# VHH binders against Low molecular weight phosphotyrosine protein phosphatase 2 (primo-2), part 14

Target 1, 164 residues: Low molecular weight phosphotyrosine protein phosphatase 2 (primo-2), of Drosophila melanogaster (Fruit fly) (p82891)
Amino acid sequence: MGKRSQKSSVLMVCVGNLCRSPIAEAVMRDLVARAGLQGEWHVESAGIEDWHSGHQPDERALNVLARHNIEYNGKARVLAPEDFLEFDYIFAMDLSNLAALRRMAPKGTTAKLLILGNFGLKPDERIIEDPYYDIGEASFEEIYRQCSIACRNFLKQARLKQIM
Short names: E, the ipSAE of ESMFold2; O, the ipSAE of OpenDDE; V2, 0.75 times the mean of E and O plus 0.25 times the DockQ between their complexes.

## First folded at step 7 (VHH; framework vhh_gocatamig_d2)

Design n4 (from k1c with I31R; at its last look DockQ between E and O 0.68; V2 from the best seeds 0.00; counts 0 for: pae E 5.8 > 2)
Fold by ESMFold2, look of step 7:
Structure n4 (fold): chain B 164 residues (1-164), chain A 120 residues (1-120)
Amino acid sequence: as target 1 above (164 residues)
Amino acid sequence: EVQLVESGGGLVQPGGSLTLSCAASGSTFSRYALAWYRQAPGKKRELVAGITSGGRTVYMDSVKGRFTISRDNAKNSVYLQMNSLRAEDTAVYYCAAHTWSEPYGRLDYWGQGTLVTVSS
């Protein structure tokens, strides 16, 4: 199916596509829009497991996004082999996600498989941790903060052609 | 709506064992992600262990290797086997069910709690 040749493309990945990757997608898309780059960037998210395909995100993720004036209407989907050929960048939230991406990547994969938190975050906060079983929204607000820093740093580096 | 009822708490000496049980009623149990949380005096409620409908488990670091979560869908029950208990494990333990509501996303249901006291 190949890449989208006219835009740079980003896929945000976590396990279920309910908590972390919808926030990362929403933040990146909002950043792109505020920078006037909607014609240059395509952003999606997906999950490693298909347990939640078709579901809206965790309400806590939606609430945090709403507090930051970001509406999100995407639904969970499972990562497909075609994504590794379609997207330029595929971001893992944690090391378990990255390991899964490496196992799933078909031969001939052209996507760069990266940890989102390696962009601009301090060493001890580079892992964007799974908040699924946490109580309340504090972890989701922290994820929003981490994604904001990481997406901004990544976009800056990508526009300066510094992504290796 | 689902009701959750915990049992099995009590007093135990350090190094001892307990099995907590949680019986569920209501809609289809097999679709729930189930978990045990605990709250020690003066502390926030925290996850102890969780188990998805597909059987994948997660544990907090301090209990890994000592506690085991399991589910029995035929009996609508979830269990926490607690071995090598320590004073720091003293808390009220809560059973929780995490389920999906089509219009609103995830819903959480809580039991009343069962007290576990680890002391000499």
Scores: ipSAE 0.147, ipTM 0.583, lowest interface PAE 5.8, mean pLDDT 87
Fold by OpenDDE, look of step 7:
Order: sequence, then C-alpha cells, then structure tokens
Structure n4 (fold): chain B 164 residues (1-164), chain A 120 residues (1-120)
Amino acid sequence: as target 1 above (164 residues)
Amino acid sequence: EVQLVESGGGLVQPGGSLTLSCAASGSTFSRYALAWYRQAPGKKRELVAGITSGGRTVYMDSVKGRFTISRDNAKNSVYLQMNSLRAEDTAVYYCAAHTWSEPYGRLDYWGQGTLVTVSS
C-alpha cells in the first residue's frame, strides 16, 4: 500500500466518526480548499469503533457545518490498520482517543499520533469533548470553533515544517 | 420504540447512597447507548453518566468517583450507583436510551424520571 504520494495526509479520529471527527475533517478540507492546497493535502476521518459504519454524521454536526457554509457528505467508517501506514498525521480528539490510537498502532508506523486541540488552543481548551450525550447543538458549535482554530494552526505549522 | 421506567429514587441524607434502576421494554437492548440525566429545579437537564453499547462510560465531572453507571443486557436494565451523595445532587433523574437509525439520525427515548432528594 504505502503512503499516498506527493500529498500530506491527515486522518481525524473520534469514537464513532459521527460527531467530532467529521467536523474536523470538513473544517480541514474547507481550509485546504480556501488556501488552494487541494493538490497538497488529503483529509479523511474515521472512528475507533465501528458501530455506525456507513451512517451519516450526527445531524447536529451537519447543521453546525451548514451554518458555517461547509458542506459535508462523508459517511462513518472504522479506523483500519492500513490507516497507520497511509496517513502522515492521525489526530485524536481527546486523550482517550489518543490512547486507543497508540494501542492500535502497529510497530513501525510512521504516522504521527497527535491531539488536534494541541494546535493553537489554550491549555484548558485543547480537549475536544465527546458531545454524543449532550442535548442541543451548543457543544457542536464549540467543537467547530475548536477545530477551526486547531486545523488552521496545524496547517500553518505544517507548511512551515514545524510539526514535531 | 423503547419504553423506560426508572426506580430507586427517594430521600437520602448527605453522604448516603442510592441505586437507581431503569428497565427497558422491547428487544435489541444491546444496540442502545444508555444514560442517566438529571434536572434540578430551575436548571437545564444535564448528562450524569452514559454507557455505550460497547460498555464505554462517561461521567460528568462532579460525579466522577462517586457515581457508577452499569448495564445488564440480559435484564434490559441500566443502573446508577450513587455514593457520597451531596445536596447539589438533588434532582429528577431520567433514564435515556439512544440509538442510531438511518436516515433519521439519533433516536432518543426517555423515562418519566425519578426524584432524588439529598437533605439532612
């Protein structure tokens, strides 16, 4: 298989690929597109658990994205072992996600496993919390805000080759 | 459709313990994420604890270490063990079941609630 040639690749990961990681994917793609960098960046999302494979994201996520003029047509998928070999960056939304990624990562993986919120957010805002059980869309709006800041900063740093 | 019935609420002194139970009707209980919510007078309903179909748990910060959510799929039931209860835990507690249905998205089912009063 190997890594996708001539493109930097980013995989956004949350538990079910329904709430957080789709927003992160959509936001990152939008930023990349606005910057004219579609030829340089590949972005996907996946879930740690496969309970909702093939499903649309949570409607609250879609509503928030739509309010910000971002269209998203992706379907949930589960993280695969090959992802650790194909993607340059795999972003966790929270520490639990990161721990899971670390457990799942095969030996010799070249993917950087990172917390998305570590880019550009204040220390107390770095964790993108799971909104699944929340009532209403407020938490999803916050997730959008966090992803917007984090993805922007990541893209900036990546372009400057400052990612460790 | 799933019907949920809570039990176990009541009056308890600070520092005391209660166990809430929720019995669900219907089949395919294992596919539901289950949760306990609470609503205090004048406040919004909030998540207390959740447990996914896979057994992952989540807790609101103020109840971590004191409350435990568990499920028994064979009994179509979810439980909330509440220890070291505080006055601020006083609320109506609701059982909830969440599932995903394409193309409708998440479906939510709610119990009628059970009152927990923590008072000396």
Scores: ipSAE 0.398, ipTM 0.764, lowest interface PAE 1.0, mean pLDDT 92
ESMFold2 (binder alone), look of step 7: mean pLDDT 83; pTM 0.837

Design n5 (from k1c with S53Y; at its last look DockQ between E and O 0.05; V2 from the best seeds 0.00; counts 0 for: pae E 9.1 > 2, grease 28.3 > 24.2, SAP .803 > .668, placed apart)
Fold by ESMFold2, look of step 7:
Structure n5 (fold): chain B 164 residues (1-164), chain A 120 residues (1-120)
Amino acid sequence: as target 1 above (164 residues)
Amino acid sequence: EVQLVESGGGLVQPGGSLTLSCAASGSTFSIYALAWYRQAPGKKRELVAGITYGGRTVYMDSVKGRFTISRDNAKNSVYLQMNSLRAEDTAVYYCAAHTWSEPYGRLDYWGQGTLVTVSS
C-alpha cells in the first residue's frame, strides 16, 4: 500500500463534514499556504455520515471563515476505507469521532488517528464541540479559534518529527 | 445482520399527523445511526431525517419544523413524528440502519417500507 507522493497528508473528520471539519480543513490549508508549504502538505476533510454529501458547508461556517479572510469552496464527502491507507493523519474533532474512526479503520491502516485538539489546546478546550444544535455563530468562531491553535501546533510538531 | 420493522403508515388528510416507528433487532451493536428515508413514485429515495447514536439529528429542508425524529437506544427503536402533512409527503417511508463493518466499510440495512398517503 502507498502514500501520496512526497506530501504529508491530513484528513479532517467530523460527522457531517459541514461545520467543524471544513473549518479545520480551511484553517490548515490557509496555514500551509501562508507558510509557503503547499508543495509539502495536502489537506482534505470528510464526514462519517453521507447525509450531506455534495453540499457546501453550513453557512455559519462559511461566514466565520470569510470573516477571517479564508475562502472555502469544498463540498461534503463521506469517509472511505481507502482514506485510512492514503492519509498520514486523520483528525477527529471529538471523542465520538475518534471512536468511530478506530472502529472503521481496516486492517493495514497506516494513518495516525488523532484528536485535533490535543495539539496546543488546554485540556478543557481539547474537544472541538459539535455546533450543529447551536443558534448563531458564536460556537463556530470558537471552533475557528481552536482549529487555528491546534493546526499551528500540529504543523510545528510534524515538521520537527515529534508526532507519536 | 440487522432486521428493521416499520409501522405506523397509512392514509391521512392534508394537515394531519402520523407517527412512524421502527424497531431494530439482530446485531444492533453495530448501528451508528438510524434514519428515515422516503421514495415517492417516479422519484429517487431521499433522506428525510436521521439520528446518530449520540443524538445528533438531521432533517431535509422541506420537513424541518414539521417532522421530529427521536430514538430509544435501549430498544434500538427510532420514531418519526410527522405533523402538518402535505400531499408532497406521500411516499413509501423506509427505516435504515447505518453500520460500519470490517473490511467493507459502510453497510446499510433497510426495512421493507411503510406507505404514507396524504390525500383527500
Scores: ipSAE 0.011, ipTM 0.406, lowest interface PAE 9.1, mean pLDDT 86
Fold by OpenDDE, look of step 7:
Formats: sequence, C-alpha cells, structure tokens
Structure n5 (fold): chain B 164 residues (1-164), chain A 120 residues (1-120)
Amino acid sequence: as target 1 above (164 residues)
Amino acid sequence: EVQLVESGGGLVQPGGSLTLSCAASGSTFSIYALAWYRQAPGKKRELVAGITYGGRTVYMDSVKGRFTISRDNAKNSVYLQMNSLRAEDTAVYYCAAHTWSEPYGRLDYWGQGTLVTVSS
C-alpha cells in the first residue's frame, strides 16, 4: 500500500489578514511554484480578527506583490480552531500574533506555531511589523523583502527536515 | 462618511499629563480601527497609537509605557492618555478613523488636529 504522500501545509497569520499574511502567502506560493513543489505544499493565510472576512487585501499589499510579478486573488478569512489541526505550520508575523495563536490553540494541536521572521532574517529584522497604520507603501515593500527571505529559508530547511 | 472631533490638547510642562479625546460620528459602523497620529513642525505625520475594533493596540516605540490608547464603542470615541510628557512629544495630534466601505474598500478619515505643546 503506497504511503500517500501527504502535502505539507502552511498557514500565514496576521491580525486582519489584509497586509502581512497575504503577502507571506503569496510569496510562499510563488516560491513553491517556481520550485515545482505545488504537489507537496499547501499554503493559506488567515487573520486573528474576523472584521475583514471576505475583503480583499490592502491595496498597498497588492501593489507591492504586483510590482514583483506575483498575482494574488485571495480574500481575508478568520483563523478557525480546525486550522490548528489541519496545518503543519502556523506562522505568526510578530510576537503578539504568536501569543494570540498560543491562546487560541486547542489542546492537542499538532501545528507548529512559529514566527516567520525567525527563518533567515537577522535578529533585529525578525519581527514583521504591522503596516496597517503606516502611510505609504514603503513598509509593505519591507514586508515583502522579509517574507521573501523567511519563506525561502523555511522552505529550504523544511525540505531538509530541519524544522524542530 | 465619518466625522471626527478632537479635544484635550494644550500646553503642559514636561512630566505632565494630557488626555486627548476624539468623537466619531456618521457611518461609525464601518470603522475598523481608530488611531492617533502626530505631526511635529518640519516632520512627517507618524502613528502614535492605534486600536482595532477588537481592542488590539499598537504604539510607536517612543511612547510605549507612557501613552495609552483606549476605545469606547458605545460612545464612538477614542482616547489617548499621555503621561510623562516630553518636549519631543510636542506636535499636532490627529485622530483617524480607518474604515471599510463597499465597493470602495478602505477609506481613511481625519480630524482637524489638536495642538499639544510640552514646554517648561
């Protein structure tokens, strides 16, 4: 009976699923696609809060992704308890997100709750800050940079089975 | 449309305290986040503090531990308690409402600003 090759699953999480986590999702999917690993990886994003459920991402996020030739058509959704059981990795963008994830995690969760920026970024660049209140797109460009580095390194380590 | 009216600004000595208030009216149901920004002479407008409908807060680093943003949804108001004020806190403070409106998406509304002067 051939071992059903189970896809690895990643959930990117931020507060509203408008700014950071959509970028992270889009970047991760793009990396997976470029590597020809679509059959091995599943990637989604979600928000801690549900106020923006069904809404498109922040325009600034979409603009930045477009500038880097990444298409994204996702809509915001809220994190669900089932996500903690269905996803192998749940990534927080910052410490407050991580704390929220830990509070929300049901007993017996199998998901690894991690900070995305811990992968490949310098210590002082590990936190992907919330850009919601910022004026302009500069912070979103930085988020793209952080996500690009972090997702690349995560994928590399994951493939080498080095994720603890 | 959302209208914002600010109050509470003024002159205060270093180490003093002020409380800013902002009352929102209009389509307040569309407000996801309320925030305080400030602009000092010759500087860009910057976030001071923000609060989501769910009560999640963010602060600029220089005001952490000194400033507290709070929201009263029943009164459609947001407040900024400012303690241990410093000269560098001198600025025009603006209340902002960040909304969502179909089909336009995110719309931002701003108050007229209130001057806070910290001086001995």
Scores: ipSAE 0.759, ipTM 0.900, lowest interface PAE 0.6, mean pLDDT 95
ESMFold2 (binder alone), look of step 7: mean pLDDT 84; pTM 0.841

Design n6 (from k1c with Y104K; at its last look DockQ between E and O 0.02; V2 from the best seeds 0.00; counts 0 for: pae O 10.5 > 2, placed apart)
Fold by OpenDDE, look of step 7:
Structure n6 (fold): chain B 164 residues (1-164), chain A 120 residues (1-120)
Amino acid sequence: as target 1 above (164 residues)
Amino acid sequence: EVQLVESGGGLVQPGGSLTLSCAASGSTFSIYALAWYRQAPGKKRELVAGITSGGRTVYMDSVKGRFTISRDNAKNSVYLQMNSLRAEDTAVYYCAAHTWSEPKGRLDYWGQGTLVTVSS
């Protein structure tokens, strides 16, 4: 696992850690890097389900990231119990993800369970939909757009200590 | 790399108790967390309880106070004591080992699952 010493830590979560959350992770890491904040932020992603643990993200996700000059070399993993103990922020892509996280998390957890799209997106765009059944890369491009906006706004607010 | 073998599942009445066991073998030194997950029919797999190598535990809210996860390092085993079982606890329970190995990074290993049925 990554070093979490004095860093703020973010975990992006979707169902399989193949499509949405890898994009979110990659985007967040890119933003952090461009801001020179690598020493202050730790970012990972995980899935609720483990069927694809160890696998690369969906090729469409990688292609979209590549088109935006973001390289991603992570592999899918399932949520770990310590995620709820060690991460400051755990982001769900949709309401189902959030419900799962809430159900999984102990009452005493210090992690903030949040919807990623609640940051900076319009109300009707806040849900980052599962592209599993979609054809082509269009949905993944949209996911990238949503993540870009959301992660940027989150990082801005977090740095201002405005997130509850 | 890591093999997990589960045992202890079965049929119990509501209010009953079960203890699940999971024995890990292989590269157990790389395990930084052991956990129990469960999957009920038609539902997604969910974390039930986890324990880190340092002994910190986490529980899903609905099992807190009823379930206890523990580990025996000498036996490379993790246990889930389940008390006050409810019908809603019916599921296939999976043991999981979360590992870290350079340069591969995180690798997750799963047991075959053991069925727990809570029914009167």
Scores: ipSAE 0.006, ipTM 0.219, lowest interface PAE 10.5, mean pLDDT 90
Fold by ESMFold2, look of step 7:
Structure n6 (fold): chain B 164 residues (1-164), chain A 120 residues (1-120)
Amino acid sequence: as target 1 above (164 residues)
Amino acid sequence: EVQLVESGGGLVQPGGSLTLSCAASGSTFSIYALAWYRQAPGKKRELVAGITSGGRTVYMDSVKGRFTISRDNAKNSVYLQMNSLRAEDTAVYYCAAHTWSEPKGRLDYWGQGTLVTVSS
């Protein structure tokens, strides 16, 4: 809402901004572009912890995105207090992320703090689990699937003004 | 390059305890996310517990409350305290270190493993 007051804005958040939130960002940005809405939506991602600021995402995340014809050029960054005032929607991947967002939100926060998986995923799939310690890429494909469903559902609800 | 050496495995009765140790050489642990993984016969290697460079821990559900991961950066060591051991905990346990290097990105280092057998 600050300098980007003409667009709706989404911030995808996980712990390190290396695995889940880059996938969610890339998927949402791709959906926005394919729908012709890039002039109306701004999408970023960030991490809760200052873990690997400046690093590229986990190569498994990049590989999954590439297999789905999505490029990603972002670098990890840490969530900042101004994000809570500048973004309309801040999405957590899991409940631990959401709890951290709630603790970090300053007074006067205007962003809606939401679980991404609550949009269109079945109840037992709504948590987008941290794949950091998983071996191989299967969990990253599942994260891509979850993000695709959730971002599509969120975008449709937002265009119908159904998000409260 | 980092070399990881596990120790502390052995035969334990159900309900017993063991402490696994992993020592690193070649660089400091302080920059690494460290973890213990295990592989039982016929199963894929799976995470048991992890600890980030900042000290945040994660555990697989079946070991929560029974296992504790800790690190001692001064000794370049990571530990797994295993209590209330069950037959299902029988596996080779591997120490791992995860870090980042440009341009390669994520780098993973593995120990050779230490066998834990839980049997009466």
Scores: ipSAE 0.107, ipTM 0.572, lowest interface PAE 6.1, mean pLDDT 87
ESMFold2 (binder alone), look of step 7: mean pLDDT 81; pTM 0.810

## First folded at step 9 (VHH; framework vhh_gocatamig_d2)

Design q1 (from n2 with I31S Y32N A33Y; at its last look DockQ between E and O 0.62; V2 from the best seeds 0.00; counts 0 for: pae E 7.0 > 2)
Fold by OpenDDE, look of step 9:
Structure q1 (fold): chain B 164 residues (1-164), chain A 120 residues (1-120)
Amino acid sequence: as target 1 above (164 residues)
Amino acid sequence: EVQLVESGGGLVQPGGSLTLSCAASGSTFSSNYLAWYRQAPGKKRELVAGITSGGRTRYMDSVKGRFTISRDNAKNSVYLQMNSLRAEDTAVYYCAAHTWSEPYGRLDYWGQGTLVTVSS
């Protein structure tokens, strides 16, 4: 499979596509929409593991998004080899995700494998931690904050063609 | 529904070791994310260690290198091997199972807890 149309494409990736990457996807889509750039950007999310394929995101993620007036209707899916060919940017939430992506990447992949939090966040805040084992929504709210900052800065840099 | 029963808690000296066990019943054990939490007096409950169905683990920083979480699906059990125990490890330890149920989302099941006291 080739690159999607003339749009820039972004894939947000976490372990199960239930908690972090759905938030990142939703936030990025919201930013793109508010900027009127829907015709220029395509955004999806996926999980490294297929444990919850077809499931809706963690309700805490949905609650946090709803609290910020963002609607999300996506379902979890597993990362596919074709994603490495179709997407321009594949974002990991943490170093473990990135390592997994690097291991999974086919030879000749043109996708840029990046840490999402490297965009605009302070060094000690660049890792978007897995909140699955946490209690309550606080971690998810923090993830939203991180994604908001990171996605905004990424979009800005990408539009300026400053992404290496 | 998953029922969890902890065992193995007790009094141990600093530097000692202890193994906690948790037996699960009432549901498919292998389909759950399992974890150990602890709560010290006057403190909030905190994650100590977690393990996925596939065996991926996570640990709180203070127990890395000392504690090991493992699971035996055949025995419907999860374990926490605790080595080099410290006074600050004193707490009630809880076994937990986190499962997914459509359309309700994540469901959390908790054991009754087992007390671990590290004291000279």
Scores: ipSAE 0.035, ipTM 0.395, lowest interface PAE 4.5, mean pLDDT 90
Fold by ESMFold2, look of step 9:
Structure q1 (fold): chain B 164 residues (1-164), chain A 120 residues (1-120)
Amino acid sequence: as target 1 above (164 residues)
Amino acid sequence: EVQLVESGGGLVQPGGSLTLSCAASGSTFSSNYLAWYRQAPGKKRELVAGITSGGRTRYMDSVKGRFTISRDNAKNSVYLQMNSLRAEDTAVYYCAAHTWSEPYGRLDYWGQGTLVTVSS
């Protein structure tokens, strides 16, 4: 028994907060808005490294989001110790991200540290790989596809109380 | 502005070795992420290896343990040591420097490429 959280919070994390996590944030926020759940869900993104704090996302990420009619105006920020206590779910894009999150988590961390792609994606698609050094926008479109599937599946599971 | 020039390509037998080098001229690239890409006939260009300004490296799976990327910031140079070469390593190899510049975002500089051919 006990009370469950009235409003759930999600933080999407990648290394620089320029490519993968802005797409994941935008997709999740859009899904929440289309479902009329803005009063129940809070979504942000952050980076493990502070190299790009204050920067807008990679142009390719913005282009892919725009093609899918999703506007994004966020700026990169670095992950802070408070995030581990303030967010219910912190999502890594790949295993290196998850390892970094576990090393950074302070004593008393209450957030669940998870791989986003474990929600609804086939085993061989579960790693949302860093597209920064790829040529063109094809990998960013694939990340959009992965995030769309994963965020929808996660939201369904969370609302059915199936997240361990 | 920045020019990248690769060298060291050539014909080599399977199991052989080559060292590719890439020298930059013009602007310094000491803060750039440096990388080697390759493009085989009929395939898209793919990342082979990369190295951060601080020396952290990344490799595609098929070359791990066989290829080594290194950099010399004082000489504006990046290197790819290729050992145990196989026919599938045949490609044009490109040196690249990746950087970030507001408001333009990602900026990429490319060399002209150097051909590596692995055949008996």
Scores: ipSAE 0.059, ipTM 0.446, lowest interface PAE 7.0, mean pLDDT 87
ESMFold2 (binder alone), look of step 9: mean pLDDT 82; pTM 0.831

Design q2 (from n2 with S27F F29V I31S Y32N A33Y; at its last look DockQ between E and O 0.44; V2 from the best seeds 0.00; counts 0 for: pae E 12.2 > 2)
Fold by ESMFold2, look of step 9:
Structure q2 (fold): chain B 164 residues (1-164), chain A 120 residues (1-120)
Amino acid sequence: as target 1 above (164 residues)
Amino acid sequence: EVQLVESGGGLVQPGGSLTLSCAASGFTVSSNYLAWYRQAPGKKRELVAGITSGGRTRYMDSVKGRFTISRDNAKNSVYLQMNSLRAEDTAVYYCAAHTWSEPYGRLDYWGQGTLVTVSS
């Protein structure tokens, strides 16, 4: 449901679309709104696996977003072949996600397939790790921090036309 | 009926080794994140080791180099090889399988636990 239009478009991807990519989507959308750029940017998220289509995010992800005054109403969906043509940027959270995106991308893919954490994070922090099996909310708060830095840096670079 | 059944716990001397096994029934583990947790008396349950469906592993710092998690999807099982055991490894060890269900959200299956005691 992303489309190639006058807006720049971003798809945030993790395995299940329940933990990491909803946080990244919410953070990016909030950043765009706070900057007054809602007319210029379209943001979605999706999952590599179709296990959870229609499901809301992990409660811990929603709790972290709420603590930062970000509301999220999205539901999980699986990547579709059309996404690779409709979105300008598709972001993986980790290297396994990126490898999956590369395998799934059809011939003629126009989207840039990127690691989100490569934008502004220190080398040791660039992988946004799957928090699902961790106990408590600390990992989700860290993911929020990583996404905030990365999305801000990405938006800056994209507006200066510096994205390769 | 869904079950995770741990085995292999017991008494062991410091420096010794022990292999924990966990067999699943009523579901297949091939798409699950499988993990071992432990809980010492009066302490919070903590992740010891985990293994993804693709075979990537993670370990708590204090067990790296001493413990090895592995999975055998054909036997529907997960294992924890515990070497160079120390007194602080004494705990009840729990096997877990983590997945998501479309109607219900996340599903966590837990075993009943197996006691590991490291003492002389």
Scores: ipSAE 0.006, ipTM 0.203, lowest interface PAE 12.2, mean pLDDT 85
Fold by OpenDDE, look of step 9:
Structure q2 (fold): chain B 164 residues (1-164), chain A 120 residues (1-120)
Amino acid sequence: as target 1 above (164 residues)
Amino acid sequence: EVQLVESGGGLVQPGGSLTLSCAASGFTVSSNYLAWYRQAPGKKRELVAGITSGGRTRYMDSVKGRFTISRDNAKNSVYLQMNSLRAEDTAVYYCAAHTWSEPYGRLDYWGQGTLVTVSS
């Protein structure tokens, strides 16, 4: 399978595709849409593990997105080998995600494996922590903040051809 | 009916060790996310340690290197080994299971809690 035609493609990745990566996907899509760049960018999300394939995101994620007027209707899916060929950028939420991606990446992968939070966030805020065990929506709100900043800065840098 | 029953709490001196146990019924621990939380007087309940169905663990920073969460699928139980206990570890400790059920989303089950008091 070849890359999607003429669009830059981004895959947001976390463990289960329930909490962090759906937020990142939704935020990125929203930014792309607001900028009128839907024809230039393709965005998806996936999980490293397949525990919850087919499930809707964590309700807390959806609530936070809704609170910020972002609608999201995606379902969890597991990362596939083909993703490494189809996507230009694959973003990990944390270092463990990145390590997993690196282990999973087939030889010859052209996808850039990156930490999402490395874009525009302060050094101590670059890790987007797994909120699954946390109580309430506060962690999800923080994730939204991190994703908003990171996705905005990524998009800016990508458009300027500054991504290494 | 899902039930979580904690045991093993009690009084211990600083530097001591304690093992908490949580026996689960009504679900299979191997298929669920499990965790230990604690709540000290006047403070919010906080995650101490968690373990995924796949065996991945996480810990709050203050207990790293001292506490260990583990599971025994045969006994349908989860444990928290607590070493080098400190006064600030004093709290009611709760066992929790976090499950996912469509279309309801995440479901949380809690034990009744067990008191851990660290005092000289």
Scores: ipSAE 0.053, ipTM 0.504, lowest interface PAE 2.9, mean pLDDT 91
ESMFold2 (binder alone), look of step 9: mean pLDDT 83; pTM 0.823

Design q3 (from n2 with I31S A33R R58K; at its last look DockQ between E and O 0.90; V2 from the best seeds 0.00; counts 0 for: pae E 5.2 > 2)
Fold by ESMFold2, look of step 9:
Formats: sequence, structure tokens, C-alpha cells
Structure q3 (fold): chain B 164 residues (1-164), chain A 120 residues (1-120)
Amino acid sequence: as target 1 above (164 residues)
Amino acid sequence: EVQLVESGGGLVQPGGSLTLSCAASGSTFSSYRLAWYRQAPGKKRELVAGITSGGRTKYMDSVKGRFTISRDNAKNSVYLQMNSLRAEDTAVYYCAAHTWSEPYGRLDYWGQGTLVTVSS
């Protein structure tokens, strides 16, 4: 039956769920699919701020995903208290996101709150910076690169039970 | 349609301070992401500082610790406090409002710009 609790679950989080976390979600979902692990992994994304719920991602995020042959149909949603109990891993893109997650986490939180870039990126590249105010798509392509490396390394480590 | 009116630019000596203000038209100001950008002669326009509807800020590296962006939703205004000004801060400074409209997505509105000159 549809038992979500038997899957490992990942929630990608940024401020608005329009730029970084949709790319991270799409990349992780694509990696899971390519590895034949759709029955074992569940991936979503959410935003810390509620002002963009229901919106499609920033067109620049959709454009970079399309260039890498990844379709994305998700819409922005706000992070909810139950996410901290329902997801195994909640990924922040930057330190401000992580601080917000820690402040929002209710008593009894079971999710691991992590920085996505800590998985396989060099120390000076581990922060996946907010591209919202940038002009053009270059920073979105860099985010795709960072997410690709990080998600691949995370998946490898998680399957070897090396996530602390 | 959003109108943005900047003020507070001028000539200032290195090490000096200046406060830029931007007043916005529109009833949904509290939902905007607001930013200051600048453009020096012969350079591309670049982000200086941004602030979300929830008050989270972002700064370019060269201005961190010297500039502060803030917003006052009751006055439909965004501010840039600029301290310890340097010659390289000389530019036209633009206020921007980043909004969202379904189905078209992000819509950007720009002010007319205000000149800041840092010179002895």
C-alpha cells in the first residue's frame, strides 16, 4: 500500500522555494530515477517564507533544468511543522536557511537538518547562494552544478549508512 | 504598476556616510522583495543589497559591514545606509522591487536612479 514511511525522504529548503530548492529537488529526483530507486526515495522542496505558495519556480531555474533535460512540475509551498517529523533529511542551501530551520523545528523533531553543500563540495563552495537578485542565468547554472555534486555524494553516503 | 522614487544621493568625501531612501507606490509593498543596485560608468549594473518580505538581507561582499538595507512597510519605503564610503562606491544607485504575477512569474520595477559620488 502507499506507505511513505518505508521510503527515505528528503526535503530541499530555501527561502522562497522558487530558485535553489526546486533545482535541488529536481536534481535529486532525477538521480534517484536514474539509479532505479524511485521506490525507495521520496523528494520534495519547500520555502521558509509563505509569500510565494502556489507559484511556479523562477523561470531561470526552469530554464537551467530544461537545458539539462530535467522537467519540473512542482509549485512553491511553505515549510510546515509536520515536515520536521515526516522527512528523514531536511537540507538548507545556506547558513541563514539552516538557522531558520533550527528556530522553526518543533519539539520532537526527528529530521536531520543539514547543509546540502557539505556533501562533496569544496569548503569555499559549500554555500549555495541565493540567486534571486542576480541578473541573468549564470548563478542558476552554478547552483545546478553544486546540487549535482552534492546530491550524488549525499545519495552515496546515505546508502552506505554514513550520514551522521 | 509600481512606481519607485529614490532620494538621498549626493557628493560625499571618502569615509563619509549617506542614506538613500526609496518610496514605493502600491498597496502590496509588504509582499515585495526590495533591493538596491548600482551602476558605475562603464560597468554593468550589480546588486548592492536585497531584503525579502520577511526581512532577510543579502549584501555584496565589498559592502558587507559598511552598508545596511532596511524597510519600513508602514511608510512603503526601503533604505540604504552607506557608511565608510570609498571612491569605488561611486555609481548611480537604483531601487528595485521584485514582485510576482501568475502566470507571468517575476516582475521587476526600477526607480530612476540617484547619483552617489565619493570624491575628495
Scores: ipSAE 0.172, ipTM 0.609, lowest interface PAE 5.2, mean pLDDT 88
Fold by OpenDDE, look of step 9:
Structure q3 (fold): chain B 164 residues (1-164), chain A 120 residues (1-120)
Amino acid sequence: as target 1 above (164 residues)
Amino acid sequence: EVQLVESGGGLVQPGGSLTLSCAASGSTFSSYRLAWYRQAPGKKRELVAGITSGGRTKYMDSVKGRFTISRDNAKNSVYLQMNSLRAEDTAVYYCAAHTWSEPYGRLDYWGQGTLVTVSS
């Protein structure tokens, strides 16, 4: 179960893989596709908690993605120990996610554990908040905006070999 | 289906403390995200605190450091410890349970609410 072939790999992670990380995955894939880089990048998403494995994302996430002409057909899955070896970058949506990732990371992990919002967003906008408890789609639209900016900047920096 | 019943609300002075409890019937809490919401007169219902099935918590900014949400799956209950209460904390507090059901999506269950009044 080594790293996937010559591709750079990104795993978007949130609590349940229902709201934030599916959006991040979809956005990143869309950016990669538009840039013609499908052969160079592999993107997935996962959740820290496993209660929703196999479930489709929150419909609000899907609606927001659809509104921006992005199709997403993924299902929720739980983060696995092997992900820490397989993926080059594992992105947390917030500090709690990052802390969880750090606790879960096995010894010898080669994956870079990062906050997605640290790329290109203003300091006060770097946390992609959990929208699960929110009412309506507004928070999901904001998440889309944050992911769009962050993923674009990440991809740019990654291609320039500027990721620390 | 889950029925939620809140308790513990009442009148308290500023700076006081209060513990809200919510007991569920009909189903277990273990797989649910649980939360406390509140609605003040003339305002929209807002999240006060949430807790995932794994115990991760979220708080609205104004209650951070003062309120603590916790869950007891064995008792099928969720709690909200409220310390250093302020007048602006006055509201009807609602217990909520959230789950996901294919193909229907997120399901929300609500209690009837309990009134918390903070006044001197």
Scores: ipSAE 0.185, ipTM 0.630, lowest interface PAE 1.6, mean pLDDT 92
ESMFold2 (binder alone), look of step 9: mean pLDDT 82; pTM 0.827

